VHH binders against o75319. Designs and how they scored, part 29

Target 1, 181 residues: o75319
Amino acid sequence: GNHIPERWKDYLPVGQRMPGTRFIAFKVPLQKSFEKKLAPEECFSPLDLFNKIREQNEELGLIIDLTYTQRYYKPEDLPETVPYLKIFTVGHQVPDDETIFKFKHAVNGFLKENKDNDKLIGVHCTHGLNRTGYLICRYLIDVEGVRPDDAIELFNRCRGHCLERQNYIEDLQNGPIRKNW
Key: E = the ipSAE of ESMFold2; O = the ipSAE of OpenDDE; V2 = 0.75 times the mean of E and O plus 0.25 times the DockQ between their complexes.

## First folded at step 21 (VHH; framework vhh_4orz_3)

Design ctl (at its last look DockQ between E and O 0.02; V2 from the best seeds 0.00; counts 0 for: pae E 9.1 > 2, placed apart)
Fold by ESMFold2, look of step 21:
Structure ctl (fold): chain B 181 residues (1-181), chain A 120 residues (1-120)
Amino acid sequence: as target 1 above (181 residues)
Amino acid sequence: EVQLVESGGGLVQAGGSLRLFCAASGFTFSDYDMAWLRQAPGKRREWVALISSGGDTDYADSVKDRFTISRDNAKNTVSLQMNSLKPEDTAIYFCAVYWSSSEASSFDHWGQGTQVTVSS
């Protein structure tokens, strides 16, 4: 089946580019087969994602998918010109150091290869909020030296929704800098 | 309610093989991706293998080419064939279902686990 993810409808489809960064966050796009259960204004397909990015005068250069499942859409539903990377994450816990390392490595590689353009890294989990916000903020804190509260505020404002998972917030604010990657 | 029951664990010599089974109930099994996770003593739970609803598989680097995940949608089961076992594979193995919720973006439910012990 094509069950709509719980509370997926409650989230804005796509955030805004985070100023001073190459990040934009969004909820998981749903392939057309899910649209049977959605009102037209609720639809958010892979095509809709790219249209909304273009409407912001932006361009995606990489999509990082933090979900474990392939049922929402397949990479083949994306333009062949946009690299796609899936990084599996385990719930119930703050992402482990291996996951954080993989994310940082992917972002750093993208920035190096795209230093001469202004393309964005799109990041999503299911809702584009807690896991997505954690890893983006972890990157900004550990690699860019952004203060934890500033990273969280920037993400919340640009996503249009606040991080709500307390163990993630506490780890970002009070956890050690993860410089080993 | 979701129920996952793992079985097939046990003691095995290094280099040996073992097959784990997971019986699932309480949800439309064929709609969901399934995984095996494991937790070694004193370590965090880690991902081992995933099989999508469509049958696509993926593996952690540490088990790639040694482990094979499979599913039987008619019987609502997931299996993990483990070959060339090493002492480092000693862990409690958990079957998990991916269930998207407002607070989670990963596997949100797992069973009680089955112990695998690999002796040298």
Scores: ipSAE 0.011, ipTM 0.316, lowest interface PAE 9.1, mean pLDDT 85
Fold by OpenDDE, look of step 21:
Structure ctl (fold): chain B 181 residues (1-181), chain A 120 residues (1-120)
Amino acid sequence: as target 1 above (181 residues)
Amino acid sequence: EVQLVESGGGLVQAGGSLRLFCAASGFTFSDYDMAWLRQAPGKRREWVALISSGGDTDYADSVKDRFTISRDNAKNTVSLQMNSLKPEDTAIYFCAVYWSSSEASSFDHWGQGTQVTVSS
C-alpha cells in the first residue's frame, strides 16, 4: 500500500546541480495518497519537486526514475513538458550492464536533443542516493572520463549525502569500465 | 470552525506511559482520517500515527509497537496510548485531521498541541 519507504524522511528531498554536468539527484517524490502518513513538513510531492528545482533557478528536462516499483507516483503527476523514463533498478546490488547502458543511452540521447538549453536531468531512486549516485558516477567515469574519487566526491557534495553502499563505491573505484554503446 | 483540542501530556520517566486525547469539533468527525503529529525542539514536525475513518491504523517506524491510536466516533475523540516512552519521544504532540479537497489533501488542521516530556 502507501507505506513510506524506510528512512525516506532522513534524506534531503533535492540535491544541487552537479557543476559541470546536467545532473541533479533527489529522493522519490510521493503522490498524494502518501500525505496521510506525513506531516506537512515531511511532504515531498512531484509538485514540490518542481517547486524546489525552480527555487534553484533550474529547470528539469528529463526525469529518470530508478525505483523498482511504480507505487510512489505516476508519470501523469508530472508536467507533460518533462519526459519521464523508468529504468527498473534493483537495490543493493551493482546495476547490471544492461541497466548501465540504458542509463547512459538515455543521458546521451537527452544531451543530443537538448544542446540548445541548460535543462537538467533529474535522477532518483528511493532515497536518491545509492542507485542514483552509482549510475551518475558510472556515467561520469565511463563517458566523461572523470576520476572515480572525483565523481563520488562531487555527487556526495551535491546530493548532501554520501554514497553508503560499499559495493557501489568499490565498483566505481576499481570496477571495469562498462561499454558506452 | 474546525477545532482540535489535545490533552493528556506531561512529564514521565523513560519506560513510562501516557495517554493523549483529542477532542474534535466543527466537522463530521466520522468521515475523516485522523492523525497524531509531533514536533521536538529544533526539529521539523513529523507524522506519528494515523487512524482512518474506517478504523485502520498505521504508525511511524519509530513508534510502532509502542503507540496505539484509537478513535471514538460517538464522542468525536481520538486517542494515543504511548507505552515504553523514550527521551526521543519528547515533543509537542498535535492532533490533526486529514483534510481532502479537490484542490489539496493534507494535514492542515491541528490544535495547540500537548507537551510530552520523557526524562532519562
Scores: ipSAE 0.382, ipTM 0.757, lowest interface PAE 0.9, mean pLDDT 93
ESMFold2 (binder alone), look of step 21: mean pLDDT 80; pTM 0.801

## First folded at step 22 (VHH; framework vhh_4orz_3)

Design ab1 (at its last look DockQ between E and O 0.62; V2 from the best seeds 0.58)
Fold by ESMFold2, look of step 22:
Structure ab1 (fold): chain B 181 residues (1-181), chain A 121 residues (1-121)
Amino acid sequence: as target 1 above (181 residues)
Amino acid sequence: EVQLVESGGGLVQAGGSLRLFCAASGFTFSDYDMAWLRQAPGKRREWVALIWSGGDTDYADSVKDRFTISRDNAKNTVSLQMNSLKPEDTAIYFCAVYWDSEYAPWSFDHWGQGTQVTVSS
């Protein structure tokens, strides 16, 4: 059967909006078939995601799914009115330039289409931490000109967990500037 | 008991085609991401093609546009159509379950015996 992703229970389901940005990060929601292995308080379904966002007085306008799998939920489990974008992002390694470009393009497109509202871009990988934190920070650094350590600190604080992968952290701090668009 | 059984290998001339099959049992096949790997003589095992549970695919650069992975959830099978074969494609080909992992980029489980593909000039 469906096994809970390694260490998934250890992470807060949803972070807080990152001030000065349109980002909010969360761990992957799990469809109902996973719930037989979970205590009620451990559940975090697609419905639970939207309830938690509403509790923060926020609204999602886009979900970017960074997992390199299609096992955890189907896009059909989401409200039809919320756009969903899959960017298959290999874990463990720093995302390649094509993946970074796709992420930047998606964010820039969203900001253009949503310039007259305050809807958020929800971003997740499996844990909503390493791949998610890397790409959000890469965007802030390359596109918004945020200093690497400031981007990392903001993400960590708002996610409620610190970026763990040293190769990601080192690339953000010392790696090359990546092309935009 | 999880089982993956590969078949369809053989000897083929360069430029030829071959189709591999993988029969899966012992798990809910439609919920899993599947892959083909290969291991050439004296070389490390490498991934070749991946098909996610939702039907999207990915390929190693060395086989892109020549190989096509597909799945049949009703028959619990994965196949690999290999066209324009080169001597460099000579290897034992393995079917596997793929796991997305934060801790390793390519995590695979449940290897069968594999099926030999030999491409001659």
Scores: ipSAE 0.577, ipTM 0.824, lowest interface PAE 1.6, mean pLDDT 91
Fold by OpenDDE, look of step 22:
Structure ab1 (fold): chain B 181 residues (1-181), chain A 121 residues (1-121)
Amino acid sequence: as target 1 above (181 residues)
Amino acid sequence: EVQLVESGGGLVQAGGSLRLFCAASGFTFSDYDMAWLRQAPGKRREWVALIWSGGDTDYADSVKDRFTISRDNAKNTVSLQMNSLKPEDTAIYFCAVYWDSEYAPWSFDHWGQGTQVTVSS
C-alpha cells in the first residue's frame, strides 16, 4: 500500500470553521489503499471527512487541495456535488506569488458564486497546517485586511494546531502583500 | 526490493532527440509519483521532470517544452522524450520514485543507476 505521510497521525483530522470566514482546514484524507497501514481509529477517508463536517452542522462547497501529489485520494472519491480544485503547492517553502494568486482567485470565485449559501471552503495540504494555514492567513491579511497576528491566531485556534514553520509565520507577519487580482 | 532500471541514453548531436525508459519493480508503481533526474559532471543532481500518480506533469524550467515525461502503469515504465537537445543537457539521467513528493521535487527517495546522455555540439 501507499506510504503514510510522516506525522500524519499526529494531527486532528478536521478543524473548526473559522469564525467570520468560510474556511475550514483539515489534513489530507487518505483513500482505501492506505487503510491497511492504519488502525481503524486512525483512518480518515474522504467519506470520513464529509461525515465529520456534517457532525459540525456544516457543508463543504469547495475543496482546495494543496498537496504536491495525487496519490492520497482521487477527485472521484468525493461527492460530485462538491467542486475539487488542485493547486500543487510545494511544502516547506513560502508559496510563490502564482500559487497565492491561484488560491485567492479560487476563493474569490467561490464567494462570488456562493453568496446565497453558507457552504465552506475546505482547504488541506498533507497535515492541513502549514501550507493550508499560510494561504488562508495570506488571504485574510491581503484580501480581508485582517491583522497578521489575528489571522494566525484564528487559524491556529480553529485548526487545533499551530503553524509550525517560522518562514511562513515571518512572511505573514512581515512580508509584503501579494497581488490580489 | 525497489528496482529502477534506466535505458535509452547515448550520444546525439545538438538539436537531436532521445527517448529514455525506466523499468520499475518492487512497489505498486501506479500509486507513486515518478521523476527523472540528471547529474552533469561537476554539478549536483537536479530534478528534470515529474509525473504524478494521477498523470499530471511538471518540468524544470531548463527543459520545459523540450522534454516530455510519460508513464505506462500497465508496464511499470516511465519515459522521457527529449527533443531539441543541447550540450548543456549532457548528464547521467536517473529514474526516481517519490514515496513522499510533498515538500520538494528535488527530494527523491530512490533512483536507478542512470543512463548517460551526451549531446555534442
Scores: ipSAE 0.551, ipTM 0.800, lowest interface PAE 1.0, mean pLDDT 93
ESMFold2 (binder alone), look of step 22: mean pLDDT 82; pTM 0.825

Design ab2 (at its last look DockQ between E and O 0.07; V2 from the best seeds 0.00; counts 0 for: pae O 3.0 > 2, placed apart)
Fold by ESMFold2, look of step 22:
Structure ab2 (fold): chain B 181 residues (1-181), chain A 121 residues (1-121)
Amino acid sequence: as target 1 above (181 residues)
Amino acid sequence: EVQLVESGGGLVQAGGSLRLFCAASGFTFSDYDMAWLRQAPGKRREWVALIWSGGDTDYADSVKDRFTISRDNAKNTVSLQMNSLKPEDTAIYFCAVYWDSDFAPWSFDHWGQGTQVTVSS
């Protein structure tokens, strides 16, 4: 039953810190029960996530999980010292205003509480790409005033993979600014 | 062989309550996200309630605060408590497995015949 998410193996586990921001994106870590279907070099567990972040000389201060499921790992698999926030985000479709507002509030809250350190917000969906890229870019556009194409380019470069879903790209480029409140 | 068997349907007057049950077998039930779907005569199938493997829930707006989805991982069952029933709740109700996906909207698999709920008056 624990099938590996479609195309999950095709994506780099963890991206790079996005310069000028507090964001780093990664694909969903998978608990041990998924490892039966993976070669050792394909594994990416919650522990592997933190080891890879440490290898980049970075530290996570918050993990935002955007998946619309609870199948991939349990929050208990994460260090208790790193806050975990679940924002159930329906895939395939542009996230609704409620989801966008929740993401913005979480980011803004983190930035206020962590203005005196350099810890990162880790954001993931299943692949760390479409839902993750959309919400990070939506935040940069709506809250930080970044031009849509610049936000998308920055995300793509630092994630190591380009946003794929046309409806997300179209909404970022041509859709309305969403309220920050 | 995966099986989902729905029960608990019946005829009830508006304002009444019913509890639906779904017995699951053939898979590791606790690892799956589950849902209830319904299909009224002449209409498309729609989801009404969702319960993730970790126990969190979501509901369609039309049933929010009236329906409650629950799961019992020890018994491999999903339940739907339906209160304050309305004639528009009349439908065949199906138990389903939900799949989160970036590649398809609202993905469900269902295998049962469903259970009929009829709300009169």
Scores: ipSAE 0.634, ipTM 0.845, lowest interface PAE 1.2, mean pLDDT 92
Fold by OpenDDE, look of step 22:
Structure ab2 (fold): chain B 181 residues (1-181), chain A 121 residues (1-121)
Amino acid sequence: as target 1 above (181 residues)
Amino acid sequence: EVQLVESGGGLVQAGGSLRLFCAASGFTFSDYDMAWLRQAPGKRREWVALIWSGGDTDYADSVKDRFTISRDNAKNTVSLQMNSLKPEDTAIYFCAVYWDSDFAPWSFDHWGQGTQVTVSS
């Protein structure tokens, strides 16, 4: 049950804050049971996540988990002070309107409740790239009015990896705006 | 609609071989991880083999070096070559798909009706 996700080791654990936003993307942290299958330098636990965020002089205010499984870590592995939201998101497919809406609603709610601070919205899927990047970019495009190419470039630069899925890129560039709240 | 149709099961003597097939439809096959599961009488369903979309494979310890999983993306099929079969391999075998680039033996999203494999001593 503790199989390391394919290519998980190939991605940077944590990206950088996206300038002008409250978003930060990262790959899925793995609970302790996975460590026996990893070299010490490859380990990235929930604790490691928070340490790396602190190293960037940032603070997480919300974690949105887009993975389609619950095997990687438990919400109990996170500090009690940081809310955790699960949005089961199928891999490799463009998220449906309901998923997009859930994501937007969560982000909007967070921003409304956190106007008095600069805490970040941490978003991750398995690799913290494709699903993560799509939904963040979708938000920037649909809600913030950012040009699609600018959103994609910003995400890619900050994550340290580029979106890989052509269907996601195509939808962001040429797809319709999705319904907001 | 997602469909997974298993075939190739049957009765075989211990030490024999079988090759199972799964035909998949209703999704972009090449994008997803595929697996074989099995359920023996009175036991819970367990994962047997996994093949990632990238082609990497993994196996349960109980079948390692005996079973080989493969996929043909052009035909939307996944296969399980089973060699050196044992009575304890007797089970209904299921083809399964994951919608994430991860593997959770207990949380497959879809599987077929299964094919019966019986290994006699």
Scores: ipSAE 0.029, ipTM 0.431, lowest interface PAE 3.0, mean pLDDT 90
ESMFold2 (binder alone), look of step 22: mean pLDDT 81; pTM 0.813

Design ab3 (at its last read DockQ between E and O 0.63; V2 from the best seeds 0.70)
Fold by OpenDDE, last read:
Structure ab3 (fold): chain B 181 residues (1-181), chain A 121 residues (1-121)
Amino acid sequence: as target 1 above (181 residues)
Amino acid sequence: EVQLVESGGGLVQAGGSLRLFCAASGFTFSDYDMAWLRQAPGKRREWVALIWSGGDTDYADSVKDRFTISRDNAKNTVSLQMNSLKPEDTAIYFCAVYWDTDYAPWSFDHWGQGTQVTVSS
């Protein structure tokens, strides 16, 4: 079977919508090949993701996948009605300016095209925490003008887990604003 | 047992081409990301090219637009087409599998015996 990513079981599968935003964070769903190594209650498939989102009375309008691999699931595992965007983002490192720009561009594009609905931007890395939290917070800080501590607190509260890596936190709190265009 | 067997290395003149092959066994090949690494004399092993399980690819800046990595899941093989070879490309080339490609720094989990590539000026 496929190797389950380390500590994947330790995190809540899906967070809550971040109030005042269109963001929702979740850990990576795993395709069927991983199920052999998981207890039934530990399984979290692409289908499970959508079910959990619906249980929150929400709807995904876009999925941004930040993992630096393709082994977790296939875009074909997702409903055809939800666009999928891959932004290969190396873990444990602060994303570079190009990655940040790609993320911002995707979010802004989505918001422009989805003004007439309330669909969410689903963002995930492996755990849906550090890379995911950084880029969401980076967007809130750089584009929406949110105070770094407020952005971090909001993300942590909604995700149900706190950003863990000091390099991400430090960059958000004290790092420079990244260009938005 | 994981096995990776490289082949196709040799001596080539600068500007020439070479194609490396890797045969993989002992794991579900199609589920994992594969890479080529190289180690030049007196230098550390470095990443050269990556092919994800989904078929997308990435390259080190030093080989971008010259090297092409590909895979055949039916045959459990990975290949590296090397064009416009330079003397600085001289190294032992290794086929590698990553169990977890997601995090930096990348650790080399498994690789083969390697194949020697020598580019003469």
Scores: ipSAE 0.768, ipTM 0.880, lowest interface PAE 0.7, mean pLDDT 94
Fold by ESMFold2, fold request of step 23:
Structure ab3 (fold): chain B 181 residues (1-181), chain A 121 residues (1-121)
Amino acid sequence: as target 1 above (181 residues)
Amino acid sequence: EVQLVESGGGLVQAGGSLRLFCAASGFTFSDYDMAWLRQAPGKRREWVALIWSGGDTDYADSVKDRFTISRDNAKNTVSLQMNSLKPEDTAIYFCAVYWDTDYAPWSFDHWGQGTQVTVSS
């Protein structure tokens, strides 16, 4: 047995598609070994993720996993038809420029390859908030020219929970534009 | 009940090599991310190498390209191969469990008593 991430039960499993974007955010799904300490209604497995996406009449075309760990599930727990990309992102601190670049590169590549469909990029960290919200908003600000406050508001509303870490919010609102893509 | 026992430390000349071992018990080793930490005299304990449960690794800049962390899930061991050792690498070395969290960038648990590495010039 694995221990459930702190406060993981407090967050909605999957957000809503962010209008005008190809993003949907969710908390980390957990493999079966974590379920021993979960009530059935609390479970959120890799399979549950895809069921919930289908319930929204959406389809994932890429999953970007931002956790700085490999403990929560294995890529083979996902359908082989959905590409999986791991971007190891240290928690607590604003992601470094290399991490931001890798995220932007992955998103831009997806958009190019999927311009003729409507598949979504699923993005998660542990809770689907801080690292996830930061990198999605950083992309919208730097690449799409969205105003910081508008990006944050859109993410918060569609995730169903607000960005929590003030250092991320401050960097998005007042930090430099990252012109690395 | 969780135990991590470090071994393999000793005295070595600068430029030399040493291999540390960590024996793990009391938990399902293959499910955990593992790390090596060190503490030099008068210094804070610092992270030097990390190996995730899936086998990927990361290193502190000060040891990158000189140290190699590895794991053997059949034997429940973590190893640290240290090459091109410098006097600055002198420290007590600990293995630990690593936790990814939003509340701290490097969160570690369950380190053992450590093993002393001394690098002489």
Scores: ipSAE 0.700, ipTM 0.875, lowest interface PAE 1.2, mean pLDDT 92
ESMFold2, look of step 22: ipSAE 0.654; ipTM 0.850
ESMFold2 (binder alone), look of step 22: mean pLDDT 81; pTM 0.817
OpenDDE, look of step 22: ipSAE 0.697; ipTM 0.856
ESMFold2, fold request of step 23: ipSAE 0.655, 0.599; ipTM 0.859, 0.834
ESMFold2 (binder alone), fold request of step 23: mean pLDDT 80, 81, 81; pTM 0.807, 0.809, 0.811
OpenDDE, fold request of step 23: ipSAE 0.754, 0.762, 0.717; ipTM 0.874, 0.878, 0.860
ESMFold2, last read: ipSAE 0.678, 0.666, 0.607; ipTM 0.865, 0.864, 0.840
ESMFold2 (binder alone), last read: mean pLDDT 80, 80, 82; pTM 0.809, 0.809, 0.819
OpenDDE, last read: ipSAE 0.759, 0.689; ipTM 0.877, 0.850

Design ab4 (at its last look DockQ between E and O 0.34; V2 from the best seeds 0.00; counts 0 for: pae E 12.6 > 2)
Fold by OpenDDE, look of step 22:
Structure ab4 (fold): chain B 181 residues (1-181), chain A 121 residues (1-121)
Amino acid sequence: as target 1 above (181 residues)
Amino acid sequence: EVQLVESGGGLVQAGGSLRLFCAASGFTFSDYDMAWLRQAPGKRREWVALIWSGGDTDYADSVKDRFTISRDNAKNTVSLQMNSLKPEDTAIYFCAVYWSSDYAPWSFDHWGQGTQVTVSS
């Protein structure tokens, strides 16, 4: 079977909607081939993702996948009604301007097209924490004008885990605003 | 046991072409991202090209538009077509598999013994 990402089991599968936003963060769901290496209670499939979102009385309108691989699950594993966007994002380093721009563009496009509903933008990387948290916070800071510490606190609280990478935190707190268009 | 066996290296003149091959075994090939790496004399090993399990590709800036990575899941092989070769492309080329990492193209886990590519001016 496919190799389980390191520390993947240590993180909550799905966070909570970030109040005042359309964002929800979660760890990467894993396709069936990974289940051979997981206890039943550890399994978190694309189907499980949608079930958990439903349990929160929410609905996903877009999934943004920030992982730097394609081995975890296939877009075909998702409902046809939910668009899937891949943004290959390098880990452990602050995303480059192009990556940030792609993310912002995707979010803005979604919001423009989904003004008539309350569907969520689901964002994930491997753990749904560092890359995910950075880009969501970067958006809130650069586009929504949220104070960096407020954005970070909001994300951490809603994800149920704190952003871990100091370089991400430092860039969010003290780094320059990135291009929005 | 994971095995990666490279072939296709050799001596070629600048501007020439080579095609490298890698035969993989010991794992479910189609499930994993594959890459080519290279190491020139006195330099650190660097990634050259990456092909994800889904078929998308990425390249180092130094080889973009000259090299093409491809895979054949039915044969458990990954290939690297190298065109417009330059002397600076001289290196040992390694086939690599990304076993656990999904963070960066340089976070490779396993690679073979390599095949020598020499480009003469």
Scores: ipSAE 0.781, ipTM 0.886, lowest interface PAE 0.7, mean pLDDT 94
Fold by ESMFold2, look of step 22:
Structure ab4 (fold): chain B 181 residues (1-181), chain A 121 residues (1-121)
Amino acid sequence: as target 1 above (181 residues)
Amino acid sequence: EVQLVESGGGLVQAGGSLRLFCAASGFTFSDYDMAWLRQAPGKRREWVALIWSGGDTDYADSVKDRFTISRDNAKNTVSLQMNSLKPEDTAIYFCAVYWSSDYAPWSFDHWGQGTQVTVSS
C-alpha cells in the first residue's frame, strides 16, 4: 500500500550535513502516488530531496536506503543517476552485526572511491531518525573513533530530531566493542 | 475484518520440502506487502521472507536459496516453498501484512494462528 508512514509528517524532510563527516540524513521520500494524501506543503518527493540538497550547496554521491520496502519510492524515481544501495534492516532490536558490517563496508567503499570530491552519503530509513542515527553513529564510533556522546549529539543536532529509542542509545554508549572487518 | 489463515505445515525429514499457504480476506490483497515469519521453540518471532505488492521478494540470510515466496492475487494467497529443510527450520510459521517505520521497523499486522513445521533429523 500507499499509506503514509506513521508520524512521517512530524519529521523535518532533510537534515544538515554533519560537519567533519560525509553524512546527511533524511526521511524517506514518497513517490507521486502518495501525494493524494498530502497537503502541498507536506510533500517530500525524490525530486524535493535533490532540490533541498542543492539548496544546501551539497551533492549526493550515494544513497543508503535502510527501509525494508520498495513501496515508498524506487531508484528509478530519482531525478539523477546516483549510486543507490538498499540495506535491508532485520529485527526490531539493535541492528545485528551483519547489518552493521554491510553499512560499514558501504561507507568505506564510498570514501575510498570518492576521496577526490566532497559528495555526501545520504542515509535514510522511514523517518531518518532511529535506524539511520544508530548506523551513522555506530560507524563514527567504531571506525572513526568518535566518542559515543559526541556522535549522538552531532547526529541529533544535524538531523534536527533526537534519537528516541533507549535500547539504541544504550547500545551506542555501553554496547560491546565490535570488529570493523 | 482482515484475516490470514496459514496451512500446509507438517512433519518432514531433513532435506525434504514443504509448501505453506496463506489465505487472505477482508482487504485489497494486491495492494499490500506480505510476509512469512516464524517462531522456533523458546525463541522470538523472526521474519523469513517478504513479497512486495510490486512482486519483488526478499529473504532472511538463513533461508536464501532454499525458500521461495510467491503470491497469487487472483486467489488472495501467498505461498512459501521450503526446500532443503533443516532441523533448525522447525517452527510455527505465520503469515502477516508488512508495514514499516523508523519507530516500528519490521512492523507486522494481522498475524494468523500459524502452521507448525517440524523437521526431523
Scores: ipSAE 0.000, ipTM 0.221, lowest interface PAE 12.6, mean pLDDT 84
ESMFold2 (binder alone), look of step 22: mean pLDDT 81; pTM 0.816

